# VH-VL binders against a6w1c8: the designs that were tried, part 32

Target 1, 192 residues: a6w1c8
Amino acid sequence: MSLSINAVARTQEGKGASRRLRNEGLVPAVIYGGETAPVSISFKDNELLKAVGTPGFLTGLVEVTVEGKTEQVLVKALQRHPSTGAVMHMDLQRAQADKAITTRVPLSFINAAQSEGVSKQGGRLTVESKLAEVRCLPANLPEVLTVDVIKGQLDQIFHLSDVILPEGVELVSLLKGEDHDQPIARIGKSKR
Below, E stands for the ipSAE of ESMFold2; O stands for the ipSAE of OpenDDE; V2 stands for 0.75 times the mean of E and O plus 0.25 times the DockQ between their complexes.

## First folded at step 18 (VH-VL; framework fv_masavibart)

Design k6 (at its last look DockQ between E and O 0.62; V2 from the best seeds 0.00; counts 0 for: pae E 13.6 > 2)
Fold by OpenDDE, look of step 18:
Structure k6 (fold): chain C 192 residues (1-192), chain A 123 residues (1-123), chain B 110 residues (1-110)
Amino acid sequence: as target 1 above (192 residues)
Amino acid sequence: QVQLVESGGGVVQPGRSLRLSCAASGFTFSDYAMYWVRQAPGKGLEWVAVISYDGSDKYYADSVKGRFTISRDNSKNTLYLQMNSLRTEDTAVYYCARGSTDELYGFYYFDYWGQGTLVTVSS
Amino acid sequence: QSALTQPASVSGSPGQSITISCTGTSSDVGGYNYVSWYQQHPGKAPKLMIYKVSNRPSGVSNRFSGSKSGNTASLTISGLQSEDEADYYCNSYTDSSTYVFGGGTKLTVL
């Protein structure tokens, strides 16, 4: 089940209006995509911050309710405060059931401790990428992509092609060609 | 290797001023928010101030607001803390810390700390 | 801003596992997954041990792990070693867009 959050429509736009909203404890955002015009909205800052801190909010489908209307969206961009890290603005793209979406999904590496490279050869798994960009229909969007490193040896490098892909899900980088099979993890010597 | 070195600490009387410095090396200083965190003798940690990577934004703890000023010189890889109207309760080891963000969520944590400089405010 | 609540002290024997709790409110620990833990040896600077509840920075021993349930975050140290004897502080983001530290816990290795 997708996460849900409430927002309020806003009519004022621009940097000045956004600053005013933030001063009022609100976070400006925009919903765009599809056949409908973009909609400017605002979230309560504390609610949004909590939502942002919830797994899946930034990487999965989210239901946003504005004035009684609920839309499925993806978080596409965040502007964060350079000191606090708080969200200052958010771009939300509408998800349509029949249209492929592109978004980042968390990678989960399993069986690292049991791998020969770690358990016997004294290595440790170093994750180079925690997210992978996928293309799929909204209904096929996974919550997480799994990489099984059980067969991992010392100095072995894992790539995007090692990701277990669910049906209907594609890795964007791999769609660009085999030369875009990026490293995502490595079993190497432990460093302290 | 990331290194932070605080300086400028010492003994001062209440009401006086002191300026702390933190020399940064081993990383691109201008890419990071920087923090001051203090620790009173035998007490816990208390964040004091934060400055954005470019110095455009500054925030302070209520306990020091109006008295302390955080600043930075990115050309010198140096963080500063101007402390005015010092009080006895300001006595502490003052640490500079680098603020880093999560890859996805982007909220800061303190990944590197200096060794601190002692500020003693006493009559 | 009140400090997060930690036990004043915990102790364990070498090889044992110990847990340090950090209790806050729905406005900090319970509201966000932005809890970090710091180790501080006497006379030394704090060191980041855990960030975002359960993530370890590079170079931190896998003996250190973090978790959270409700308004309480926990740091677990397995295979306790003498070098683990130190003060430990939790930290969390807050609704006020600030960061609050716990009161600290002194860990003694017996």
Scores: ipSAE 0.025, ipTM 0.594, lowest interface PAE 4.2, mean pLDDT 90
Fold by ESMFold2, look of step 18:
Structure k6 (fold): chain C 192 residues (1-192), chain A 123 residues (1-123), chain B 110 residues (1-110)
Amino acid sequence: as target 1 above (192 residues)
Amino acid sequence: QVQLVESGGGVVQPGRSLRLSCAASGFTFSDYAMYWVRQAPGKGLEWVAVISYDGSDKYYADSVKGRFTISRDNSKNTLYLQMNSLRTEDTAVYYCARGSTDELYGFYYFDYWGQGTLVTVSS
Amino acid sequence: QSALTQPASVSGSPGQSITISCTGTSSDVGGYNYVSWYQQHPGKAPKLMIYKVSNRPSGVSNRFSGSKSGNTASLTISGLQSEDEADYYCNSYTDSSTYVFGGGTKLTVL
């Protein structure tokens, strides 16, 4: 499934213009990266909030249409209002089909309840990291990465190297060396 | 462990004011947005107001906008609702609720509730 | 903002599965994956049962599940037990940056 949203180009930039846009129900954003100049755009606040609440919008490829032209982008940064969750500003990075991208992808831990550590040994799965940073071509970007913990034992620690990687996908931390194989979850004793 | 205790409810006449308090414990109060939700006797739940974790932003239901003010004192772990120009339709149990977030991005559900304080506005 | 639409009541026998609907518009339930469900026993405070459409918080029985299709969210309770007899409310975030509850559904276990 592809995620898309319409935007308009804007010629007014700067802090004052951005504040006025937000007061008018528009969210300022910038598309940058690749070999072309940054483009200042805006989204309708309610349209953006609906899109942002859709799974995969913030962690996957999004098609943004600006004046009839579509660009594939990744959400690289956003600022939210702390009490309402409203998006105040968004930074978008262009994704080109022939250039690797780096982004964070959700981790999904499956089969914990069926594991011996949980079912027989009194443990519970504790998730320590819910995202992993990947590098891949845009066409290979997964919506989620799976960690199958079916064989987990009490006190077992799962690491980035336990993540099931689709073809063409690399974990950025593991590219730095095996001493960067960070813990992502463990089966430990329940505290209650 | 998380505990929310409302106080300050009572019986008042229409047009009067009342201030509700919610004492919080068992969590870092200043990390959370806080909410007031009310329930008229025999009726459903109605969201009333939200205040950001630092008190800088406040939002209200249309039914109370301009009459109610939400506030907080993070040094006392206390949430407040100042209710002015009370009307008979404001009669309800008022609940204090903690906003829980999606770990990355926002405020979307009420994970802990107090037991409520009754406000009765009658002629 | 008008309340989300829920049936006023629903009933089922012990062990049965029942479903409670919550219907809104594209401006709330249909437009956002921020639907939550609350259980309220008489005289008690509400308790969160489901958030983000289908997630169960820690300590909530797997007999409770949630889903959404179009503008309608659903709470399903399987293996109905007497303790499930309560009022149930849905809630959604809205285009107006507010929160709206459904009118509530009284579940009776026969």
Scores: ipSAE 0.000, ipTM 0.505, lowest interface PAE 13.6, mean pLDDT 83
ESMFold2 (binder alone), look of step 18: mean pLDDT 92; pTM 0.943

## First folded at step 19 (VH-VL; framework fv_masavibart)

Design j1 (at its last look DockQ between E and O 0.39; V2 from the best seeds 0.00; counts 0 for: pae E 10.5 > 2)
Fold by ESMFold2, look of step 19:
Structure j1 (fold): chain C 192 residues (1-192), chain A 123 residues (1-123), chain B 110 residues (1-110)
Amino acid sequence: as target 1 above (192 residues)
Amino acid sequence: QVQLVESGGGVVQPGRSLRLSCAASGFTFRDYAMYWVRQAPGKGLEWVAVISYDGSDKYYADSVKGRFTISRDNSKNTLYLQMNSLRTEDTAVYYCARGSTDELYGFYYFDYWGQGTLVTVSS
Amino acid sequence: QSALTQPASVSGSPGQSITISCTGTSSDVGDYNYVSWYQQHPGKAPKLMIYKVSNRPSGVSNRFSGSKSGNTASLTISGLQSEDEADYYCNSYTDSSTYVFGGGTKLTVL
């Protein structure tokens, strides 16, 4: 199963046309990349709102259907309304199966409540990074990366190197050097 | 620690006005959308209003449109609710709530809440 | 009245699992994945337990889980403990740029 959404090609472009589309409940978007020309499209606002809320839509491969033809894309950028979160514009990049991609993937911290730091030492997990940048082939793109904190103690700091990596997946920051092994979470005492 | 402290509640007669404040600390206030949510005595939660991080966009529940105004002062880390033309059905505990800053997943949940301030509207 | 329907109360014994339902329409629950759940102990402010249907924020026990089927979202609490006794509210963001809460469910631990 793959994430999918329908779109309509649009022929009118420019600031005025994009504003009119949004006023009609349509969200402008662009598909670009690969060896073909960029394509301007639009989504229905409510259909896009549903899709964006689906796990993996913003961080994984998506099939976009335009006039019966599908393309595999990654969401590269969003503009959102600052108070409602409604999507105002999207940039989509074409993905090729034989080319490595770079994108952000959510981090999931598991077993914090069962750790000694939380269960016995009065600690609380504080998450400092919710996403990590990965490089992999499209087929290897994980939906989520796990950090198991079961052995966490009070005052322990978890870093990018603590992330459990599936086969074929690299963390981009760790390739830049050991001083890029940034903190991603810590167990600290609740001070309320 | 994230902390939200409401104030300004009290007893007022119908038709009067009241201004609520919410003092924020422990986070960068100007980066977050802020919300008011109320709870009538013995009843459930009801969303009242939202204001964007810079104050430029405001949205209201239909039950309060035209009577309530949400605002913020980012230099004082304070959220406000101006309540005009109060009705007895506005009687509730009013909570200040912070919206998530995860722009990738939107502002669809309230991750920190104040303890609330009681507003009673009665003759 | 809210647009989302929850049972007024549920009860269970320690160690059991219970499920609280939250039923709306396609336009508020069925078509969207923006359901969140809040726990409220008496006299206290609500606390976020689940967001985006099934995601658990850090610091929330893995005994709490969320799901959705059709127009009904569910909060499941496994291994019920006395500290779980509270009111529980569901909430959803809708296509009208509004937020709608359920009426709340009082959980009693027997």
Scores: ipSAE 0.005, ipTM 0.537, lowest interface PAE 10.5, mean pLDDT 83
Fold by OpenDDE, look of step 19:
Structure j1 (fold): chain C 192 residues (1-192), chain A 123 residues (1-123), chain B 110 residues (1-110)
Amino acid sequence: as target 1 above (192 residues)
Amino acid sequence: QVQLVESGGGVVQPGRSLRLSCAASGFTFRDYAMYWVRQAPGKGLEWVAVISYDGSDKYYADSVKGRFTISRDNSKNTLYLQMNSLRTEDTAVYYCARGSTDELYGFYYFDYWGQGTLVTVSS
Amino acid sequence: QSALTQPASVSGSPGQSITISCTGTSSDVGDYNYVSWYQQHPGKAPKLMIYKVSNRPSGVSNRFSGSKSGNTASLTISGLQSEDEADYYCNSYTDSSTYVFGGGTKLTVL
């Protein structure tokens, strides 16, 4: 289930143009990647905000329609207003079916309550990382990565290597070496 | 544990200046946008100012624009609010708050607050 | 911009469930799922209780829940306890790229 959003092509570029767009309730963005030239576009700010608030929009494939043409893209960068969090600019990378993509995917921790560390030893699961960077083909992009902590003990630290990886999906950190197996969660007693 | 401690409040006359400080601890201060929010006695919350993580961007409420200056020293984990040309309506408890990054690219909510410092502007 | 509308006060007995409403417009609460709730005890700092309509930060009791229908967001507190007595503020993002606070609700535990 791919998310979709409409955009309008724009011809004017630069800081001034972007400011004008924002004043008009539009959000400037750029689609880039592949062999096709980059395309400057704009979104309606309210529509974009709604989209951004939709699960999967920032972490999954998105269909952007510009002048009747639809492209699959990934959100690669987002500039936000520091006060309100409003999106001021967005970079969108084209996804090609035959090209590996890199993006962050949400982590889901399951069976924490049933784990020995929590259920018997009085521990609590603390999540240190909610996202993990993956490399895969677009077709293999998962919506979520699962970490089963059912065997978790008190004071146990879970790492990226504990993530259940779907076929064709790699964790970018682990590709860099074993020393990049960063912690992502821990079962411990709550420090008040 | 995240801690924010405001200081510098007091009683001042209209037109005078006051500088507030907020000492932050328990988190990587330089990674977060910081806010000032105030609350007049018996009233609700009002956003005052924000500063980006590196101090490069600053924004203010219309009510304080041109009079207040937000700043930060990341080496000292301290947030500041320079208040000039104070008015009676500026009387409030001033809170420093940390901007939370929720999802991926971060919507900002006020996830941690200091206990506040009282500023009273009276003739 | 006008504040979101909250009841001035609500009350309940220990163990009961109460709901605080936060009514905005289609330009804020109605359009966006960026409603947050804050708890404030007298003389204390506000505390984030709910964000994005229904999400609880770590350390917040599961007795607190949030929802939204139309232009009205709601904070529900189940199993009311004496410690829940406080002021509660809602907040929402707006079409004007700002956040707006509610007027606040005083919760009294009888």
Scores: ipSAE 0.032, ipTM 0.635, lowest interface PAE 2.7, mean pLDDT 90
ESMFold2 (binder alone), look of step 19: mean pLDDT 90; pTM 0.932

Design j2 (at its last look DockQ between E and O 0.07; V2 from the best seeds 0.00; counts 0 for: pae E 10.5 > 2, placed apart)
Fold by ESMFold2, look of step 19:
Structure j2 (fold): chain C 192 residues (1-192), chain A 123 residues (1-123), chain B 110 residues (1-110)
Amino acid sequence: as target 1 above (192 residues)
Amino acid sequence: QVQLVESGGGVVQPGRSLRLSCAASGFTFSDYAMYWVRQAPGKGLEWVAVISYDGSDKYYADSVKGRFTISRDNSKNTLYLQMNSLRTEDTAVYYCARGSTDELYGFYYFDYWGQGTLVTVSS
Amino acid sequence: QSALTQPASVSGSPGQSITISCTGTDSDVGGYNYVSWYQQHPGKAPKLMIYKVSNRPSGVSNRFSGSKSGNTASLTISGLQSEDEADYYCNSYTDSSTYVFGGGTKLTVL
């Protein structure tokens, strides 16, 4: 899915300028990475809020157009106001087609209801990690990673190694060794 | 256990004022945005107001702007709604609700609700 | 600030699936992916069932699912059970920086 958004270059930087931009309905952001100097930009607040609610914007590749020039980027960091969810600042990293990227991708757990742990043993699936950090080339970036828990039993713990990986996609934690195969979900006794 | 308990409801004449309170426990109150939502008897839900975690930002429904003021006291874990110039259409059960947070999908929804307190505005 | 449109009532038999619709405009449901769904049993406070169109909070049965197409969000309940009988409300963020609820749908389990 191709996502895009327009931005305006900005020359004012720093905390005071950022606060003034936000008061005017603009959200400061920075594009960095690759072999090119960082570029300070701004987005219209309402346009950015709609974009961040779109599936794939925060976890996938986005095209940002600044003064007619388009760059492919990933959202690396986002700061929100805790009351209204207003985006206060956003960091964007340039994605180059021939260089691996790292980002966080949602986990989707399927078939829990059909598992013996849930259907026959009175268990309930409890998700402990909603995201997993992946490394891949930009073209291989998945929108979601699936964990099939159909064979789950009561008290079973699922780990990162249980994630179904598309070709070209690696889990960053597992690259660090077998002792980094952390829990991501479990089937436990139902509380209600 | 997250707990929200509203109080201060009652019967009042049009044009008068009431102050609602919501006592919070079971979570770090000062980390969360808080909401008021109301429900007229036999009717649906209506969002009323929101206040940021530190009280610095407040937003209101058009139906209550200029008459209602949301506030909080983080040292007492208490949310307030000052309701002035009450009208008969303000008659409702008033709920306080906590905003959920999600770092990647960080927009708030009403994840925990109090039991509500009834405000009746009648002549 | 107009309420989102929901059917007044829906019914289904135990074990069946039902879907409750929530129709708004491009200024709310269509323009934002900030739709949430709430279940309210008689005399009780609402409970969050779905947020951001399709996400379930921890502790909510996977029998509940959400989706959106255009200006219409949908809540689907599979494997209908007697305890699902309740009122259901949708909510959305709006272009006016406010939140708007639907009028509510009474689900009856036959």
Scores: ipSAE 0.006, ipTM 0.536, lowest interface PAE 10.5, mean pLDDT 84
Fold by OpenDDE, look of step 19:
Structure j2 (fold): chain C 192 residues (1-192), chain A 123 residues (1-123), chain B 110 residues (1-110)
Amino acid sequence: as target 1 above (192 residues)
Amino acid sequence: QVQLVESGGGVVQPGRSLRLSCAASGFTFSDYAMYWVRQAPGKGLEWVAVISYDGSDKYYADSVKGRFTISRDNSKNTLYLQMNSLRTEDTAVYYCARGSTDELYGFYYFDYWGQGTLVTVSS
Amino acid sequence: QSALTQPASVSGSPGQSITISCTGTDSDVGGYNYVSWYQQHPGKAPKLMIYKVSNRPSGVSNRFSGSKSGNTASLTISGLQSEDEADYYCNSYTDSSTYVFGGGTKLTVL
């Protein structure tokens, strides 16, 4: 299940060109990756606004249609206006079915309220990381990674290793070694 | 109807602190970047600070960097400006202003303004 | 950093048309189509009159119009009325992702 969006190829590059695009209600972007040369494109600002606001657009596979050709891509970088958060530029990486991709996916913590640390010991779950970087084939890319904290105790720290990994999905940090098992959440006392 | 109401202004001595508030109503406060703009007596408008819709980004004019802090409480529909180490040149009417939401590429206009609150810094 | 350049004052008779200029650089007025104009009556808050060079917000009289050529934006007020007497400020987005105001123009209706 991938989102779709239309784009237009553009030939002009640079800050001036970007300014002109923005003045025309367009947002510049680039598609890169694979053996094909990078392609500079632009999105209609209204369409992109809607897309960016849709869950999964920034973290999942997206179908971009340019001049009748559709490519599957990942949003790899998003430049936002520092004050407003408005999208100013996007980097899109091509996804190939037979090549592993690296991207960040959302973490979902479940059963926090039912955990002993929260329900009996008066703790609260604090999320330190909302995203995790994964490596997988495009077909195996999950929409979300689940962390079950049902057994969580007060002052317990959850790590990347506690993530329930779907088949074919690896956590990039863990691939680097056990010493890279970083904390992602904690059950601690809530300050009243 | 969109309304912005500033409060907290007054007379203070140099070096003192003051906290301004801006109460917003008539729109979804959390959807908009908010600004502080000031105007010294008999002078023009000067941008002071901006805060993003969710408060994650803050920027300040060079003239107030390190001294002023902009913040917001979206649950209370309120914008704040903490002013520390006040100087005589900070004397001005301080306006809160709403940024427009019609620009995806990051250009907001000041479509609504409060009535302003006067801050006077004098010895 | 520096304020956009506006004439300190302009004047006109009722029914006439006047124009207020706002001159910047390629890094602001000339670089973007994001010039806005604000009207401020004495003791009142500024009011948005024009945005994106030539667009009028709802409720703003069609007597107000905006344009831009090069690094200079212009606000034109046609059919000048006594109520138009006010200070007018231009504003533009900048390369620094900030906004810069003009110095302001006092419009007097004679």
Scores: ipSAE 0.027, ipTM 0.584, lowest interface PAE 5.0, mean pLDDT 90
ESMFold2 (binder alone), look of step 19: mean pLDDT 92; pTM 0.940

Design j3 (at its last look DockQ between E and O 0.10; V2 from the best seeds 0.00; counts 0 for: pae E 13.1 > 2, placed apart)
Fold by ESMFold2, look of step 19:
Structure j3 (fold): chain C 192 residues (1-192), chain A 123 residues (1-123), chain B 110 residues (1-110)
Amino acid sequence: as target 1 above (192 residues)
Amino acid sequence: QVQLVESGGGVVQPGRSLRLSCAASGFTFSDYAMYWVRQAPGKGLEWVAVISYDGSDKYYADSVKGRFTISRDNSKNTLYLQMNSLRTEDTAVYYCARGFTDELYGTYYFDYWGQGTLVTVSS
Amino acid sequence: QSALTQPASVSGSPGQSITISCTGTDSDVGDYNYVSWYQQHPGKAPKLMIYKVSNRPSGVSNRFSGSKSGNTASLTISGLQSEDEADYYCNSYTDSSTYVFGGGTKLTVL
């Protein structure tokens, strides 16, 4: 799913211009990639704050409108204030409908409480990876990837290969070979 | 090799001023937020101030607000701390530290520290 | 404000394993907060030993390991050596805290 946000174009760049923009309540950003030149933009800080708090904004496709023209992008990098966490600068990569993209999507582990490992064997699911890097066409980008742990037993380790993949979606680590089938969660004994 | 070298410490009477510098080398200084962290003799580490990568945002611990000013000159790869109206409780070793996060949802950590410069405030 | 709580001191004999704890709130040390650990020898600068709970920077001995459970992070030093005698500080960040370090733990190697 795509989220949208409005931005304004800017022509001045560099440390002084970025500082002035942030002092005026604007957050500088750049859109790059594809066959067109990079575009310097800014977001209103209150609009960006709302957007970054929206599920999927930082990990999914975003439609950015600049002066009535819309570009579909991915958030590739953020610079955050080291004390407050406020977004200070964003790097956005253009997504083209006919070209594969790579990005990180959240993992959702379902049915842990109903698994034998948790319900009968005193285990607790421990999540080791909250995100997985995928490659797909933009239209196929999922909001979340599901790992069904209903069959989990005590001491079982779940790996990237246990992720339920929608059509057209590949896990980047698994493209590197079988030895990159990384652990993502486990059911371990819990003391309560 | 990343290096941070503090200078400008010394002995000063209460109410006086002192300016600390931190010379950075071995990395792109303008990509990083920079911190001052201090340690009173026999005590633990205390964060003092932070300045964003481009100098546009500055934050201070409550104990130094209004008295200390953090600044940076990215063309000289140098971080500064102007310390005014010094008090005896400001006596500490002052460290320059590099703040870094490498994740979209990550937190910050101090991956490189200077050796520190001693500031002694005494009558 | 949130403070990170560490024991004031711990001790161990050479070759033993020792664990230093760091306890906070969900805002300081929780399921989604990363914890870092710093070693400081007397008269020296702190050195980053562990970041993101359990990651070791290049050049840090694998005798040092980190973990987290609930609101408590732990630094474990196995095969204790006299050179490990130092102060150890945990660190975690939240948006709401101006105090980011634990009070420190003095490790004595007997």
Scores: ipSAE 0.000, ipTM 0.437, lowest interface PAE 13.1, mean pLDDT 80
Fold by OpenDDE, look of step 19:
Structure j3 (fold): chain C 192 residues (1-192), chain A 123 residues (1-123), chain B 110 residues (1-110)
Amino acid sequence: as target 1 above (192 residues)
Amino acid sequence: QVQLVESGGGVVQPGRSLRLSCAASGFTFSDYAMYWVRQAPGKGLEWVAVISYDGSDKYYADSVKGRFTISRDNSKNTLYLQMNSLRTEDTAVYYCARGFTDELYGTYYFDYWGQGTLVTVSS
Amino acid sequence: QSALTQPASVSGSPGQSITISCTGTDSDVGDYNYVSWYQQHPGKAPKLMIYKVSNRPSGVSNRFSGSKSGNTASLTISGLQSEDEADYYCNSYTDSSTYVFGGGTKLTVL
């Protein structure tokens, strides 16, 4: 199930308009993609804050309702205040069932404690990457990607290629070639 | 491994300009807000400026506002600090620092620092 | 903006525990849980030791801990070691959308 959030259509555009919205407790955003023209919208900042804090909102499909019409979208860009981290603007891409989407999905590492590297060799799992960029159809978008590190040894480095990929899901980095098989975790001893 | 390397420091006279650079490597530069922090000789740390991940937002300390400009070129993984109308009190080691990111560009802290570059403003 | 208030210096013997205070105002340390601590050895760049009041980055010794009460944040270093001798700076976000550093504390290991 996709998360849902309400928005209001806006007519004013530009930096000045956006600033005014923010001062009013609103967050400007745009929905784009497909054959439909882009739509400028705004969210209530408190509602958006709650949404952003909800797991899956930034990495999954979201239903945005504007003037009674609901669209399925992905958060493609999030502009944050550099100091506070507050969301200042969002770009939302319409998801089309027949069009592949690209987004980042959380990585979940399982069986670390049971791995030889941890359980017997005194290592600990260090996560270097919490997200992975995937390409898939909307219907195939996973909520999380799993990395089983049960066979992990001390000083072993896990890579994107170690991710268990669901059907229809591709890792964008791996599509670029073997040289893009990035490390995502390591079992090692902590340096004090 | 995350690396930040500052350059461009030197000795300049008051009123002159200087441009600092910070070369970043070992991470996706465009995903992080970047900061400049300076330290006068024998003194403490002072926040100077911040630039958002895409360069769309910039903020400055009052002490440098209107004189300094922070910028970045994500295609070159480089952070810049254009310093105009330099004053003697601008004398400091200038550090570039990466913003600590939570999920998707949340930045609150400085998790990696360069070695710094010394800027000396003297008549 | 006024720097956060830190003691100029603290000292301790190896194995002891020391605490460095960082006092701000309601507009910085009091209002936000965005207090960070940095360690700086002579001639070196600062290193992040604590963030969000009490969190340790990867690779930072568990001897370092942070807390906050009211407008005062604290860095505690347990099991003091010679390598801990350095300057320590606190930092906080402010209502003015800026960052403010403390004046720094020189830690001497006796």
Scores: ipSAE 0.024, ipTM 0.573, lowest interface PAE 5.3, mean pLDDT 89
ESMFold2 (binder alone), look of step 19: mean pLDDT 90; pTM 0.933

